VH-VL binders against Laminin subunit gamma-1 (lamc1). Designs and how they scored, part 22

Target 1, 169 residues: Laminin subunit gamma-1 (lamc1), of Danio rerio (Zebrafish) (Brachydanio rerio) (q1lvf0r505to673)
Amino acid sequence: RDDEGWKGKQRDDSSVPVQWSPSSGEISLISEDYFPIYFVAPDKFLHNQLLSYGQNLTLNFRIQRHDARLSAEDVVLEGSGLRVAVPLIAQGNSYPGEETQTFVFRLHDTTDYPWRPTIKHADFQKLLYNLTSIMIRGTYSAQSAGYLDNVSLVTARRGPGTPARWVEK
Below, E stands for the ipSAE of ESMFold2; O stands for the ipSAE of OpenDDE; V2 stands for 0.75 times the mean of E and O plus 0.25 times the DockQ between their complexes.

## First folded at step 14 (VH-VL; framework fv_tislelizumab)

Design k2 (at its last look DockQ between E and O 0.83; V2 from the best seeds 0.00; counts 0 for: pae E 3.3 > 2)
Fold by ESMFold2, look of step 14:
Order: C-alpha cells, then sequence, then structure tokens
Structure k2 (fold): chain C 169 residues (1-169), chain A 119 residues (1-119), chain B 107 residues (1-107)
C-alpha cells in the first residue's frame, strides 16, 4: 500500500494504478498493451534539484519479460519548459531482465552522458532548477510488468558531513 | 510468407453496415496485432483501430461510435464493422500488421479492398 | 490528436539527384516516426521506422532523420522506381496519425 506517492501514467496522461509489494518493497506497473506506462516520481524528487547537476539518478529495476523493446524515452526529465530523455540502456546500463539491476543516469549535458535532445550546460541546470517531472518507463511489451525500487537522486555536498540524498523507501 | 488479404462487399448502401474481413497467413494473431487503416480516393491514410490480445479495443475517436473490430484466431481473421455509413466512408480499406514486441508502425499491409457507399 | 504535416505536397526531381521530404508534428513524438512509400494501385510499403532505421530490403539511398517535431526523408540519388507518394506516420500517441502525403515525380 505504500507506493510513497509514485503514480502511473500513459503518454496521454491517463492514470494507471501503481501496485506495491510490502514483502519486496517494490512498486510495479502491469500492461495489457504495447503502449508504455511510466512511473511518475513524487514531489520529493522535484522542484529545485540543481544540487543534483553532475550527480546520479539511480534506480533498481526488473521486468517480467526478457525481450523488452526499449525506446528513446525510457527515462524522462522535464523542468523549466525543457525536456530530455534517454533509453534505459543509455550511459552503459545493461539491458533489463528478470533479475533486479541498478541503473545509473548521470544528470549532465556532456557527450559521455547523452540526453536527447542535446541542450546547453545552462539549460540542463535550468531544467533541474525547476524540475517538474521525472518519469521512468515501467512496461516494455504487452502483458508484462515492470518493478521499481530504491530510486535515489544524489546531491552535491555543501560542507562537512554526509552528502544530502533522496531515498525511496 | 507473411500475407494479409481484405475481403468484403465493394458496394454498400448509405445507412447500412460495412463489414470487412482480413485473412492472414504466415503469422499468428496470438503474436501480432492487426490494425485497420483506410484511404479515401485521392487522399491520405486514416487509422481506424485494432483489438488487443485481451479483447479490449482501441479506435480512432473520430469513428469510435460506429466501429467494431473483432478477431477469430482459429480462422486467422480480423473483422471490421462500420455502421451507418455515408458517402464519406468510401475508401480503400487496408489491414496491416504490427510486430507484437515493437510499437506503432506497420511492417506488412494487405492489398486493400475498395468500398463504395452509393445508392 | 497529433497532426503530421508534410512539405512539399509534391516535388519533381531529376534522376540521380537528391529528394528531401519534410514532416512536422504538432507535438513532440520523440523518434517514433515511420515513413511509407505508396506506388499507384499498391498498399503503402514501410521504409523507415524510429525516424532513421531502414527496413530490411530498403535501398541505402533512403535515409531518415529527426527527433521531436521535425523529420526528414531523403533519397540521395533518385531512381525511376522511386516515383510514389510518401507518407510519414507518428506512433507516439494514439490515434496513430499520418501526414497528408508528398508526391514525388521525375523531372
Amino acid sequence: as target 1 above (169 residues)
Amino acid sequence: QVQLQESGPGLVKPSETLSLTCTVSGFSLTEYYVHWIRQPPGKGLEWIGYIYHSGSTNYNPSLKSRVTISKDTSKNQVSLKLSSVTAADTAVYYCARLDYYWEGYFDYWGQGTTVTVSS
Amino acid sequence: DIVMTQSPDSLAVSLGERATINCKSSQSVSDEVAWYQQKPGQPPKLLINDASTRESGVPDRFSGSGYGTDFTLTISSLQAEDVAVYYCQQYYKRPHTFGQGTKLEIK
């Protein structure tokens, strides 16, 4: 029952129920169609996230089906009227499977960490300054499921001590 | 060899129901979606809709109130019914295949069947 | 509904020359655009998927590009058999929508 504020959406903004497992701590989306359904991040990951520039968005993910079709927009960031996206396997991540994997996406605008479309350094920072949406695609084929856990948005250190971070419980 | 073939009456009277059948071979309707698309004379293409493997449907909103798509996997057939037809429904009607694992585009098309709505 | 607008409506290109067809969407469609060729009396034939991926058996003179709202189909060296109407299609959102078509002729 504790989806921690995560929502499910299709590309037409239709709502889809997010499922939660108390035993595994995972949330999931289940599809009946080839059209993608996205996990939509709750408010605690949004707004002014400029301190995450150059840092990692990390997530644990697995799928029910091995032969999933990826897209150009498997992870989507929106902010300040700007929008960038990557395939799930971008930046050296392995193809998803039935075993849980950690996926890592650097929030940076260099060619080593490609986001599409390519935007300027200042625009990527502007995007993170007023972050309005993080979407993580959960379903990759018809009649399949995707399982998400442990989403973390890393922040830069301000001073002595442990870096500020966001943890999905 | 993948093939799709549309069949049905070439003439339909106004206010009646247009009924077409797409017969497929070389692939299974349990693995692939088949969509209906039409093309009015000298005009572009209009997507009509399809039926999910679950039996749910998705139709173009412009036609939704008049369209019924069904399938019979044992006969390798997908059917289209369009009720209350007018002259505006005169077109070549195509059935076309999607790959089950890929989104949204049509890799194989039938030859099309011409339907004329006329008194 | 996402409107796909092609330009030009028609063009004439000399054999061996380059032809360029543009397609613009009313909203971002990522790279989820396909291109089709339709010859007279025939069904459409898929050429390009995901904006730039050529289908098997399609000659390498056909190429596609674009992301977001602006897409192009290019024929680098026009052949006689390329005379057709060309359509773009988005499959980012339902309903799937097609451009109005571009008629390509030999000059």
Scores: ipSAE 0.386, ipTM 0.773, lowest interface PAE 3.3, mean pLDDT 87
Fold by OpenDDE, look of step 14:
Structure k2 (fold): chain C 169 residues (1-169), chain A 119 residues (1-119), chain B 107 residues (1-107)
Amino acid sequence: as target 1 above (169 residues)
Amino acid sequence: QVQLQESGPGLVKPSETLSLTCTVSGFSLTEYYVHWIRQPPGKGLEWIGYIYHSGSTNYNPSLKSRVTISKDTSKNQVSLKLSSVTAADTAVYYCARLDYYWEGYFDYWGQGTTVTVSS
Amino acid sequence: DIVMTQSPDSLAVSLGERATINCKSSQSVSDEVAWYQQKPGQPPKLLINDASTRESGVPDRFSGSGYGTDFTLTISSLQAEDVAVYYCQQYYKRPHTFGQGTKLEIK
């Protein structure tokens, strides 16, 4: 098992190397300043993900520090020229902490799932049909690290509860 | 009480190096970032850059080739050097605070120091 | 760089009336926008952060709104001490950029 093709990226499009921990299986990003660094999902999570509509994106995540400053764009989806995002605590998720937690995000356009900006049902499906990017914010404070593991995108094709996730090598 | 104070020569000749110092009090440079921002007469604000806690720096690309920011944590000072100045560098120069938790906005500012570039 | 464009460049409003200043970004900046007030001979003063969060000590007549590319600073009832130049600023990504400023005067 390795980083499975995950990459790091800042909002200014600069690349940041992702570190992989063999002992924990986690990938991590470290920031020296206050700007966020994002985990960028590998190709296996992208392209036609229409069957993930109404299904969950799940991930295990923890941060180095107790306190974190969240943003409106902690989880970001892009596709078909569309972009939607949510804070990490959206949809009933708790604040990140030093202990690993599971975060769950339903890929749906209804108001109960406040992806911003709000887009139409057809556009959300269009986004998933040509999914080009999944970004997960890794750092939430200066001089701190974030740790990501066990990212899964559930598809209806596999039936409920069957995730597509990176495989240990 | 949080304070920032800019100091340095108010007059610099063309092609010379502008040198300013920001002295801070009421907070630690290990917990807060100090940025430099300038304002030409009658114009808007331009972000110059800042220095990380590690000592690394980040500058506005428009000024990167001429800017050097350094710090002396023991003296609570952050310094700005701008080389090869021209009349376009005439401005009020501010240092401003940003903490390690907050992102990208400046809650406290120095009073600013006027620097005029003239022969 | 992200360009922040304010409108109008200058605004005259009667005392007690509402003042509205707009700021548009060249790309989405989420809610990563701050507003500043600057009076002559003084540095900018932070009023609003995260597009809509009022700083401590700032009168409640000041409010901010917006998300994405369109942001607004509103003074619900203009007071004499509110005469100043106002700036928006994005901190979504480097370099930090400011609007060109809006001069607010009493009509």
Scores: ipSAE 0.763, ipTM 0.898, lowest interface PAE 0.8, mean pLDDT 93
ESMFold2 (binder alone), look of step 14: mean pLDDT 92; pTM 0.930

Design k3 (from k0 with heavy chain Y33W; at its last read DockQ between E and O 0.62; V2 from the best seeds 0.00; counts 0 for: pae E 2.4 > 2)
Fold by ESMFold2, look of step 15:
Structure k3 (fold): chain C 169 residues (1-169), chain A 118 residues (1-118), chain B 107 residues (1-107)
Amino acid sequence: as target 1 above (169 residues)
Amino acid sequence: QVQLQESGPGLVKPSETLSLTCTVSGFSLTEYWVHWIRQPPGKGLEWIGYIYHSGSTNYNPSLKSRVTISKDTSKNQVSLKLSSVTAADTAVYYCARLDYYWGYFDYWGQGTTVTVSS
Amino acid sequence: DIVMTQSPDSLAVSLGERATINCKSSQSVSDEVAWYQQKPGQPPKLLINDASTRESGVPDRFSGSGYGTDFTLTISSLQAEDVAVYYCQQYYKRPHTFGQGTKLEIK
């Protein structure tokens, strides 16, 4: 099974099977209910991810049906006892459809990239320093599916022979 | 146009099973869920549960050992059975339609009063 | 279970004046709160979903706000027909839970 350690969960931590397609390389979650099911990222995306501050979380996603209802918490980050979230269309992303689209979320707390609730820049960095959960909502209606691929967490570039500097604000 | 109507006996003896039926019109039970919610006299609302299209159920943990919800899509009916009733089960029982996407209730039945007494 | 606590338990407001009802959840429920009005002898009626979205046919004097744990229903200019009990409900987690209700009366 090549789901790369991704799990499916509802908000009450109940487990939902993640499906994997060998032919497309996608993982999917299938709705039985109105309640959202989230793709939960494996450990390789977690823990000290401070180098991703100000960088992008990217993912490829599509839905089976057009009649999706987005929420305030379609992408959720948790760390250091803090929690922030955004709708799937936040930060200029297009509404999801039946064709795969790339979604980009800047891990930054400025006006152009608002995560909710609003937290101080130091707290956003603290969240990423001890990142404990990344959840990407997969299901948006009953009897439907969401398909996820190519999740990446970009890190800050360091110059040759010069360590990357942390930004403090 | 959307309507829900509860029906069943108004008086039930302790230790017996309360049985109610919700009959719906103006929408399909293949497209929407109907939940059961009750309200004890002079008190607030308590969510009871519902049945998935698959036949799986989700019940309030406080009641799950005694509750059975079923549906008959061809008759436009959702039923509630609550076993081993006591005076604490005296309430107005509502069926309500869940919003297509989320867990709030856009249409409610008029309610049926059930009294548990000897 | 997520506990929804309303305040006050009852409220008396003069006609044409502002009524404010608060609801607090025991944990974050995002914006996933609905408000219902229940008039005497009637079932509840949905007023607000997603904390602030007014249902079709609900008068403009009703508004909702909040995110996380603190939510407010406001009636900007109270009318006689607004006498009712008002309930908040969270639908973030199951079981869906309701506040204990706030009885609104004309002063």
Scores: ipSAE 0.551, ipTM 0.816, lowest interface PAE 2.0, mean pLDDT 88
Fold by OpenDDE, last read:
Structure k3 (fold): chain C 169 residues (1-169), chain A 118 residues (1-118), chain B 107 residues (1-107)
Amino acid sequence: as target 1 above (169 residues)
Amino acid sequence: QVQLQESGPGLVKPSETLSLTCTVSGFSLTEYWVHWIRQPPGKGLEWIGYIYHSGSTNYNPSLKSRVTISKDTSKNQVSLKLSSVTAADTAVYYCARLDYYWGYFDYWGQGTTVTVSS
Amino acid sequence: DIVMTQSPDSLAVSLGERATINCKSSQSVSDEVAWYQQKPGQPPKLLINDASTRESGVPDRFSGSGYGTDFTLTISSLQAEDVAVYYCQQYYKRPHTFGQGTKLEIK
């Protein structure tokens, strides 16, 4: 929906410009080689996301070509010195194609297709409490683009209480 | 049948330029990546680099200043040039095919031995 | 660069016994690790990709496992034709790097 704050990044931490299509509202990335380029989420998705535990991360995504090779790190979460990831087809999602699809990922450590590596419940919550990065793989083949849109992170209702000591500030 | 074959001089003098050619068959250079990898005698494998479909290149930083990789798609050939060679560049040089999507090497040439000696 | 360190450098295993080769990366490489077998005078032969997927034609006695920084190649029952040097390789990011190799011999 909005390209504001979204960035492109390679695994060597080099920055790649994100392209925006006013007609479709999509942001896109394209790579000249087989290494992936990731969409990096803006700050509004980060910081204390503890209330997103057990909730869904959703996104609309399509690729330019019909064929793609997936990886164990198509969606990546980082926080509190921890890193977890899933393939795009995790948790019952379908393979990406040329048509826009909605992908849904439950932010929970106990799922049918779990986040890797496996971490403790408390550590997953710690990760979300200090969420520093959400990365979504944009490119799945050379010289072809990936298109991202309508990313949302659902949050639960907050009850009153004192933060636990295990939570890093 | 997928095939890769390295060719070029087996002997190069110090300070000169090593020049090799990889000829491929059974697949297209527009659909696969061809990389260069070398192996000094009795030692492990060192990745050298590759050329993009666009013609851009990517080299191992340890060799970047001396390496040039080019291709002729119409001839199904990928070339390697390594300048200012020393004895440390003596090795078996391989060209290898990399999957279009990810970075492991499923087919290799038989390799060609290059000796740097005066 | 990501450093791949294999252990041991060499091992001898009796025929029919299990052989285990380890590979450790200096940083997480997810499951983007390949294993190769190299016999004297031959190029490396791809055995395993994505840490645990056997290539077509590779005997089922070969298996790979691991995620992150610790990876293992296992030969469940060593055969005479398995004598070779084995290499792990990461393709998580450039430059591609290989382990130093493990020489596997028959005891």
Scores: ipSAE 0.852, ipTM 0.924, lowest interface PAE 0.6, mean pLDDT 93
ESMFold2, look of step 14: ipSAE 0.542; ipTM 0.813
ESMFold2 (binder alone), look of step 14: mean pLDDT 89; pTM 0.860
OpenDDE, look of step 14: ipSAE 0.749; ipTM 0.887
ESMFold2 (binder alone), look of step 15: mean pLDDT 89; pTM 0.862
OpenDDE, look of step 15: ipSAE 0.716; ipTM 0.880
ESMFold2, fold request of step 16: ipSAE 0.426, 0.414, 0.504; ipTM 0.782, 0.775, 0.798
ESMFold2 (binder alone), fold request of step 16: mean pLDDT 89, 89, 89; pTM 0.872, 0.871, 0.858
OpenDDE, fold request of step 16: ipSAE 0.840, 0.831, 0.843; ipTM 0.921, 0.917, 0.921
ESMFold2, last read: ipSAE 0.485, 0.435, 0.424; ipTM 0.800, 0.772, 0.776
ESMFold2 (binder alone), last read: mean pLDDT 89, 89, 89; pTM 0.875, 0.877, 0.875
OpenDDE, last read: ipSAE 0.848, 0.779; ipTM 0.924, 0.899

Design k4 (from k0 with heavy chain Y50W; at its last look DockQ between E and O 0.65; V2 from the best seeds 0.00; counts 0 for: pae E 2.6 > 2)
Fold by OpenDDE, look of step 14:
Structure k4 (fold): chain C 169 residues (1-169), chain A 118 residues (1-118), chain B 107 residues (1-107)
Amino acid sequence: as target 1 above (169 residues)
Amino acid sequence: QVQLQESGPGLVKPSETLSLTCTVSGFSLTEYYVHWIRQPPGKGLEWIGWIYHSGSTNYNPSLKSRVTISKDTSKNQVSLKLSSVTAADTAVYYCARLDYYWGYFDYWGQGTTVTVSS
Amino acid sequence: DIVMTQSPDSLAVSLGERATINCKSSQSVSDEVAWYQQKPGQPPKLLINDASTRESGVPDRFSGSGYGTDFTLTISSLQAEDVAVYYCQQYYKRPHTFGQGTKLEIK
């Protein structure tokens, strides 16, 4: 087990090294200032994730300090030229703290799930079909660290029936 | 009360170095950034850069090669140096406060006018 | 750099009427936009942060809205003391950038 290919990135697209802790299994990012640094998901989470539609993205996460400034873009999905995001506390999740918590985000376009901006269900499926990026905000205050572990993208099994076809890339 | 006050020479010759000081009071530099922002006559605002309590700095890429921001914690002062000035650097120069959560400026100095002229 | 473009450049509004100033960003900046008011000979004064949060002491007639690339500052009923230049600013990405300003006058 290692960092599994996770990268760090700032909003200006500059890269930041991710630290891996063998003892805890966590990966971490440290920010010296107020600008956020994001964990960037490796290739195994990307490409055709259409079967994740309606399923959950889950992650274990904690921060060094209990006081955090959240944003509208704490979890970001990109694909097919589309971008959607949610705050970390979306969908009933709690504020991050010093203790590890499990955060759950359903990948769905309905109004009950505050992915912003709002897009049509067909577009959400297109996004997942050509998923190019999953970013999870790692830092929420200056001179503090965030710790990520156990990220999972749930996929449904293909059952008998007519498969959905998407041809946009 | 939170206060910031800019000071320095109002006139600088071309090719010389512009030097300004921002004196702060009513808050700790250990909890806030201090930014420099300028405004040419009759024009808009341009961000120059910031310094944090750790000594870390960040500059506008358009000015980075000419800008140096430093601090003297014993005097509660932040300094701005801008080298190789031209007439384009004539402006009102502001220092402004920003905490470690925010990206906007809640308190500003009154500004000091700097004219570049031979 | 993210370009912030305000519209209009100047605006004349009658007393008691609604004033609307728009700000468009060259790319999405989420809700990380601030609005400032600047009167002659004074530094800018922060009015709105996070696109829609009014600062303490700012009159209720001032409001901000928007998300992504389109933002709006609204003065519901213009007062004489509201004559000023207004600036939007994004703090989503460095360098921080301001709009070019909108001069608001009384018609």
Scores: ipSAE 0.703, ipTM 0.866, lowest interface PAE 0.8, mean pLDDT 92
Fold by ESMFold2, look of step 14:
Structure k4 (fold): chain C 169 residues (1-169), chain A 118 residues (1-118), chain B 107 residues (1-107)
Amino acid sequence: as target 1 above (169 residues)
Amino acid sequence: QVQLQESGPGLVKPSETLSLTCTVSGFSLTEYYVHWIRQPPGKGLEWIGWIYHSGSTNYNPSLKSRVTISKDTSKNQVSLKLSSVTAADTAVYYCARLDYYWGYFDYWGQGTTVTVSS
Amino acid sequence: DIVMTQSPDSLAVSLGERATINCKSSQSVSDEVAWYQQKPGQPPKLLINDASTRESGVPDRFSGSGYGTDFTLTISSLQAEDVAVYYCQQYYKRPHTFGQGTKLEIK
């Protein structure tokens, strides 16, 4: 429905309903226990995203509780049989809180607090060439919620099937 | 201070139901989960399961058909029932507190030994 | 289920020497591994969480490392009170599973 095709999943691939808030326009995931629940991106963010290499994945996120426990796998990219992940605070992002923050993740193998495991330039590009999954962790403690909005994947090219964006060289 | 204490019968006959109680202090069962874990003599640790705050349960698939876990937050107690026991269910039974944020166990009870024999 | 396999099953190390215990998972568990020490007649005691984070009150000689499938617990200078069985545990997926244990003894 109004969740724009976002799905909720746990690490065992079990589905969790994504909640949508008409008043805020956010989607949310609500914890039952300590197991992380991930927002899983719809197809429009996937497939050949090679033109996003060196560009940003941007998202607005907040949590219900300020005492979140981050992990090594708060944002996960999979593609071409490769997998990389980072905690939310990677690359200079602030610790998540109850106020909505913008989180920015450069899609590049060389950054402050880099994607892990470390892979070569060519492999990161290969990952983006056939991007099969983007997962953004939504829940960070038991009996809490995470709220996601305004996910944007910047590309170096304007064209059909990708968001139109001005790209500075 | 955080404490967990298991209680129940030490000897149970085959085919009967094993019933154990974990009494906790120093924390609230509305904030933390308590899991059941067992250890057969001279062997390793086997996770049994727990009950969510919602009342639904999560059990080790190998034991799921015989296990019932319940809680009474007003008495600070978590209970374990294991039906149709055999000698293979002889073990030390622990209750352990799950870390508030993650899936490891920061506090353990002393354990109670349960022997299944005729 | 994710299988956690420890090696060796038993280890004898001289006092003051370095002890190394390995744990392998059957699939990636990120850094979500805990290590426990269990002395005879006692419950397990948490030593390490998140593969490398030492619990409060655990001596500095204990350290953990690893990511993915290969994890190591190291005791840099073995002391007599370190004689115990050590277990690794993954908490990445349900059900949470433990290694079979490694018995550490003094040579």
Scores: ipSAE 0.464, ipTM 0.788, lowest interface PAE 2.6, mean pLDDT 87
ESMFold2 (binder alone), look of step 14: mean pLDDT 88; pTM 0.841

Design k5 (from k0 with heavy chain D99G; at its last look DockQ between E and O 0.73; V2 from the best seeds 0.00; counts 0 for: pae E 2.5 > 2)
Fold by ESMFold2, look of step 14:
Structure k5 (fold): chain C 169 residues (1-169), chain A 118 residues (1-118), chain B 107 residues (1-107)
Amino acid sequence: as target 1 above (169 residues)
Amino acid sequence: QVQLQESGPGLVKPSETLSLTCTVSGFSLTEYYVHWIRQPPGKGLEWIGYIYHSGSTNYNPSLKSRVTISKDTSKNQVSLKLSSVTAADTAVYYCARLGYYWGYFDYWGQGTTVTVSS
Amino acid sequence: DIVMTQSPDSLAVSLGERATINCKSSQSVSDEVAWYQQKPGQPPKLLINDASTRESGVPDRFSGSGYGTDFTLTISSLQAEDVAVYYCQQYYKRPHTFGQGTKLEIK
């Protein structure tokens, strides 16, 4: 019941229910076919996030099955008419498994498995200035589920900068 | 080896229902999806749709109102019905196996020609 | 629906020469494009998945490339058995759509 405003969507913008587990505190998406279903971040992660440039998007994620196939677009950012994406294993992240793992994505146009397409430094900042979508792919095969927890978006402001479960910007 | 074989009447009258069966071997219909795809004479390929393991279906919007796909896992069969056919439905009809993780078709049946004529 | 437009519609290439077939999508499909070969009287045969990954058993002379909206199938040294119609397919969004086909002939 407490999905905290997260939505489930397919690439054609069709809605898919997000499930919440009071026992584990995770949200989940369940697939009946191969088409990706994405967790779509709520409003509190969006809009002017320029202060997160060079900082991390962090999430806890696990999948039901090890035989999943990743894509070029497992994590997607959209803003200011720009769109970038990475596979889930980009930037040194481990392949997802049945145990919860922390995934870390630096919000920067660096060269170590950068966001694609490659965009200029200024354009990445422009994207974060008017961030309109964060999508995290939840399903990786037919008849499979993905479980998301503890999404954190860090800012460059002076302060703790320590994320917590479902950290608001 | 993985095999798919389409069968059914080659001739169907206008306004009737065409009915085809795809019989599979070498893989399980509980693990893999089988889709229907057709090819009108001298033309390209058109995806028709498939049935989920749950029994729900996904059809090409252009055909959705006339298509019914069903499955009998114990007989290794996937069936296609297309109602209210016209000459435009004359085509070679294929069943094809969807790759387990992705939306491309790794194995195809030989195809069966259906002609819609009075 | 995502429209897949192939060019050219027909292509004649001398034996041993390079053949290039293009496929353009009406919107980005990432790398989620497959290529199929269809010889007369046969069903399509999968050659390439994910724009550039060759299927097992497909000769090395076949290669694919592209990301976003522009995709290319290349046959580096045409052989007689490569005479066929070639189709691209996107699987990024439903419905699955195919290009109109490119007929490859020997000059």
Scores: ipSAE 0.508, ipTM 0.809, lowest interface PAE 2.5, mean pLDDT 87
Fold by OpenDDE, look of step 14:
Parts: structure tokens; C-alpha cells; sequence
Structure k5 (fold): chain C 169 residues (1-169), chain A 118 residues (1-118), chain B 107 residues (1-107)
């Protein structure tokens, strides 16, 4: 087990190295300032993720300090030229703290799942069909670290029937 | 009360180095960041840069090659140096506080006017 | 760099009337926008943060709104002391950038 190809990135597109802890299995990022640093998901989470529509993105996460400033873009999805995001506390999740918590985000476009900006049903599926980026905000305060583990993108099993062909590659 | 105050020469000759100091009170440089921002006469605001708590710096790319920001925590001072100045560097120079968790500037110095002239 | 473009560059509004200043970013900046008021010979004064959060001590006639690329500062009932230049600023990513400013005068 290692960092599994996770990368670190700032909003100005600068790269930040991800640290891996062999003892805990966590990957971590630390910020010297107030700007957030994001965990960038490796290739295994990307490309055609249409079967994840309506399913959950789950992750274990904790921060070094109990005080955190959340943002509208703590979890970000990009694909097919579209971008949607949610705060970490979206969809009933709790504020991050010093203890590891499981965060759950349903990949759905309904108003009950407040991905912003709001996009059409077909566009959300289009986004997942050509998923190019999953970013998870790692740092929430200056000179503090965030720790990520057990990220999972649930995919539905293909059942019998005719697949929908309304999404363009 | 939170206070920031800029100081330094108001006149600098072309090609010389502009040097300013920001003295702060009412807060600690270990908890807050101090940024430099300038405003040419009759124009808008341009962010210059700031210094991390670690001593590392971050500058506006447009000025990076000429800017040096340093600090003396024991004196509650943050310094700005701008080399190879031209008339385009004539401006009111501000130091401003950025909150620990914020990216906006909640307190500003009164500003100091620096004129570049032969 | 993220370009912040304000509109209009200047406007005159009658006392007691609504003043509206717009700010557009060249890319989405979420809600990470601040508004400042600057009077002659003074530094900018922070009015609004996080697009819509009014700073302590700022009159409730000032309000901010917007998300993504389009932001608005509104003065519901213009007062004489509101004459100033107003600036928007994004802090979504470095470098920090400001709008070019909007000069607000009394008609």
C-alpha cells in the first residue's frame, strides 16, 4: 500500500506533494497559508463513471485542528466540460474534526443533493461518463494538515436490459 | 486595537530600490498575514504579495522578479523592497491584514505615497 | 490571473434610491468575493466578504450577492456618506485581483 497515485493541487494549479503514512495508511496535505490544497484522485476513479450515478462517493477524513473554514468547493467533480461542487458538510455530513469521520456524497443532480451549480439530469450523467477530475479539499486552515483515507466510488452492477446511449463521448 | 502603519521614503529615483516598512500592533504576526497592496494615482488596486509564517513568500507574478518581502516578528514589522523602480511604480502603498482563515483584507494601513522621479 | 470587471465604471444615484454595482469574474470564484469602499485620501474599507456577508458595523443598506462569475453590491437607499469608489476582489486563487473600481456619486 502507498499513496495510490493521489496528487496534491492548489487552485492556482501548482502541484503539492502528498505525504503517505505507513502506520495509519492515510495520505496527507499541509498548507502554509490560508489557500486550500486539494487531493486529486488517481486515474482509477476517473473516465466512464456513469454507473456511479445515484451511487455514493465515500471517504474517511480528518483535520489537524478542530477549527475549519469550509467552502462551497470542498468536493469537486469535473467532466465533459462541466464542474460541480459541494461543501464538506453537504448532504447531512458533519463538520470535519480531529477524529476520522466518514463523509458520504451521493452523485445525483436532484435538489436534495445540492451540487452547485445546478445542472440538468442529462448533464450530470454526461459529467460522470467523462469524469476527468475528483478533488477533495485537504486543508481547512493555515499551517494545518488534512488526512484522507478509504476513498470509494460505488458503482452499480450492470443488470439485464438495454443500456442508454444518450451520452456522447 | 488593530493598527498597521506604513513608513519609508516618499521619493525614490528611477532604477533605485523602493523600501517600505509596515509596523503592526494589536495582533500577532504569528497569527495573521500581512500583505502589500499598491494603488497608482487615480487607478485601482494591485496586490503585491505577502510572507508566510515560515518566512517563505508569495508574490504577484507581475512583480515577482523585483519584489522582496521580509519580516521581523520581534519588532512586529513587515518590509517591502521593490528594485529597479520606474515611474510606473509611483503609487500609494498599503499594508493590510488578512485574517487567519480569510482571503480578504479586514484592516489596512493609511498608506504611504511613493513617487518615482529623477 | 482572474480578471474582475466591474460595471458601471461610474454611476450617479439620487439620495434614497437604490445603487447597484456589478462585478464579473473571468472564471468562477465560487463565493470568495469581497467588496470594499474607498473614500478620497483613505484606504479601502471592507464592507462585504464571502460575497454576501456584511462586516460588523456596516449599515444594513449594504448587501452583496452572487456566486460563480456574477456578483452584485447593492445599496438599498443611498446616503450622502456613501459617495466613494467601490471595489470587488476575489480571493479564490492567487494572485489576488481587484475590479477596476466603480465611482458612485449623488445625482
Amino acid sequence: as target 1 above (169 residues)
Amino acid sequence: QVQLQESGPGLVKPSETLSLTCTVSGFSLTEYYVHWIRQPPGKGLEWIGYIYHSGSTNYNPSLKSRVTISKDTSKNQVSLKLSSVTAADTAVYYCARLGYYWGYFDYWGQGTTVTVSS
Amino acid sequence: DIVMTQSPDSLAVSLGERATINCKSSQSVSDEVAWYQQKPGQPPKLLINDASTRESGVPDRFSGSGYGTDFTLTISSLQAEDVAVYYCQQYYKRPHTFGQGTKLEIK
Scores: ipSAE 0.823, ipTM 0.915, lowest interface PAE 0.7, mean pLDDT 93
ESMFold2 (binder alone), look of step 14: mean pLDDT 92; pTM 0.921

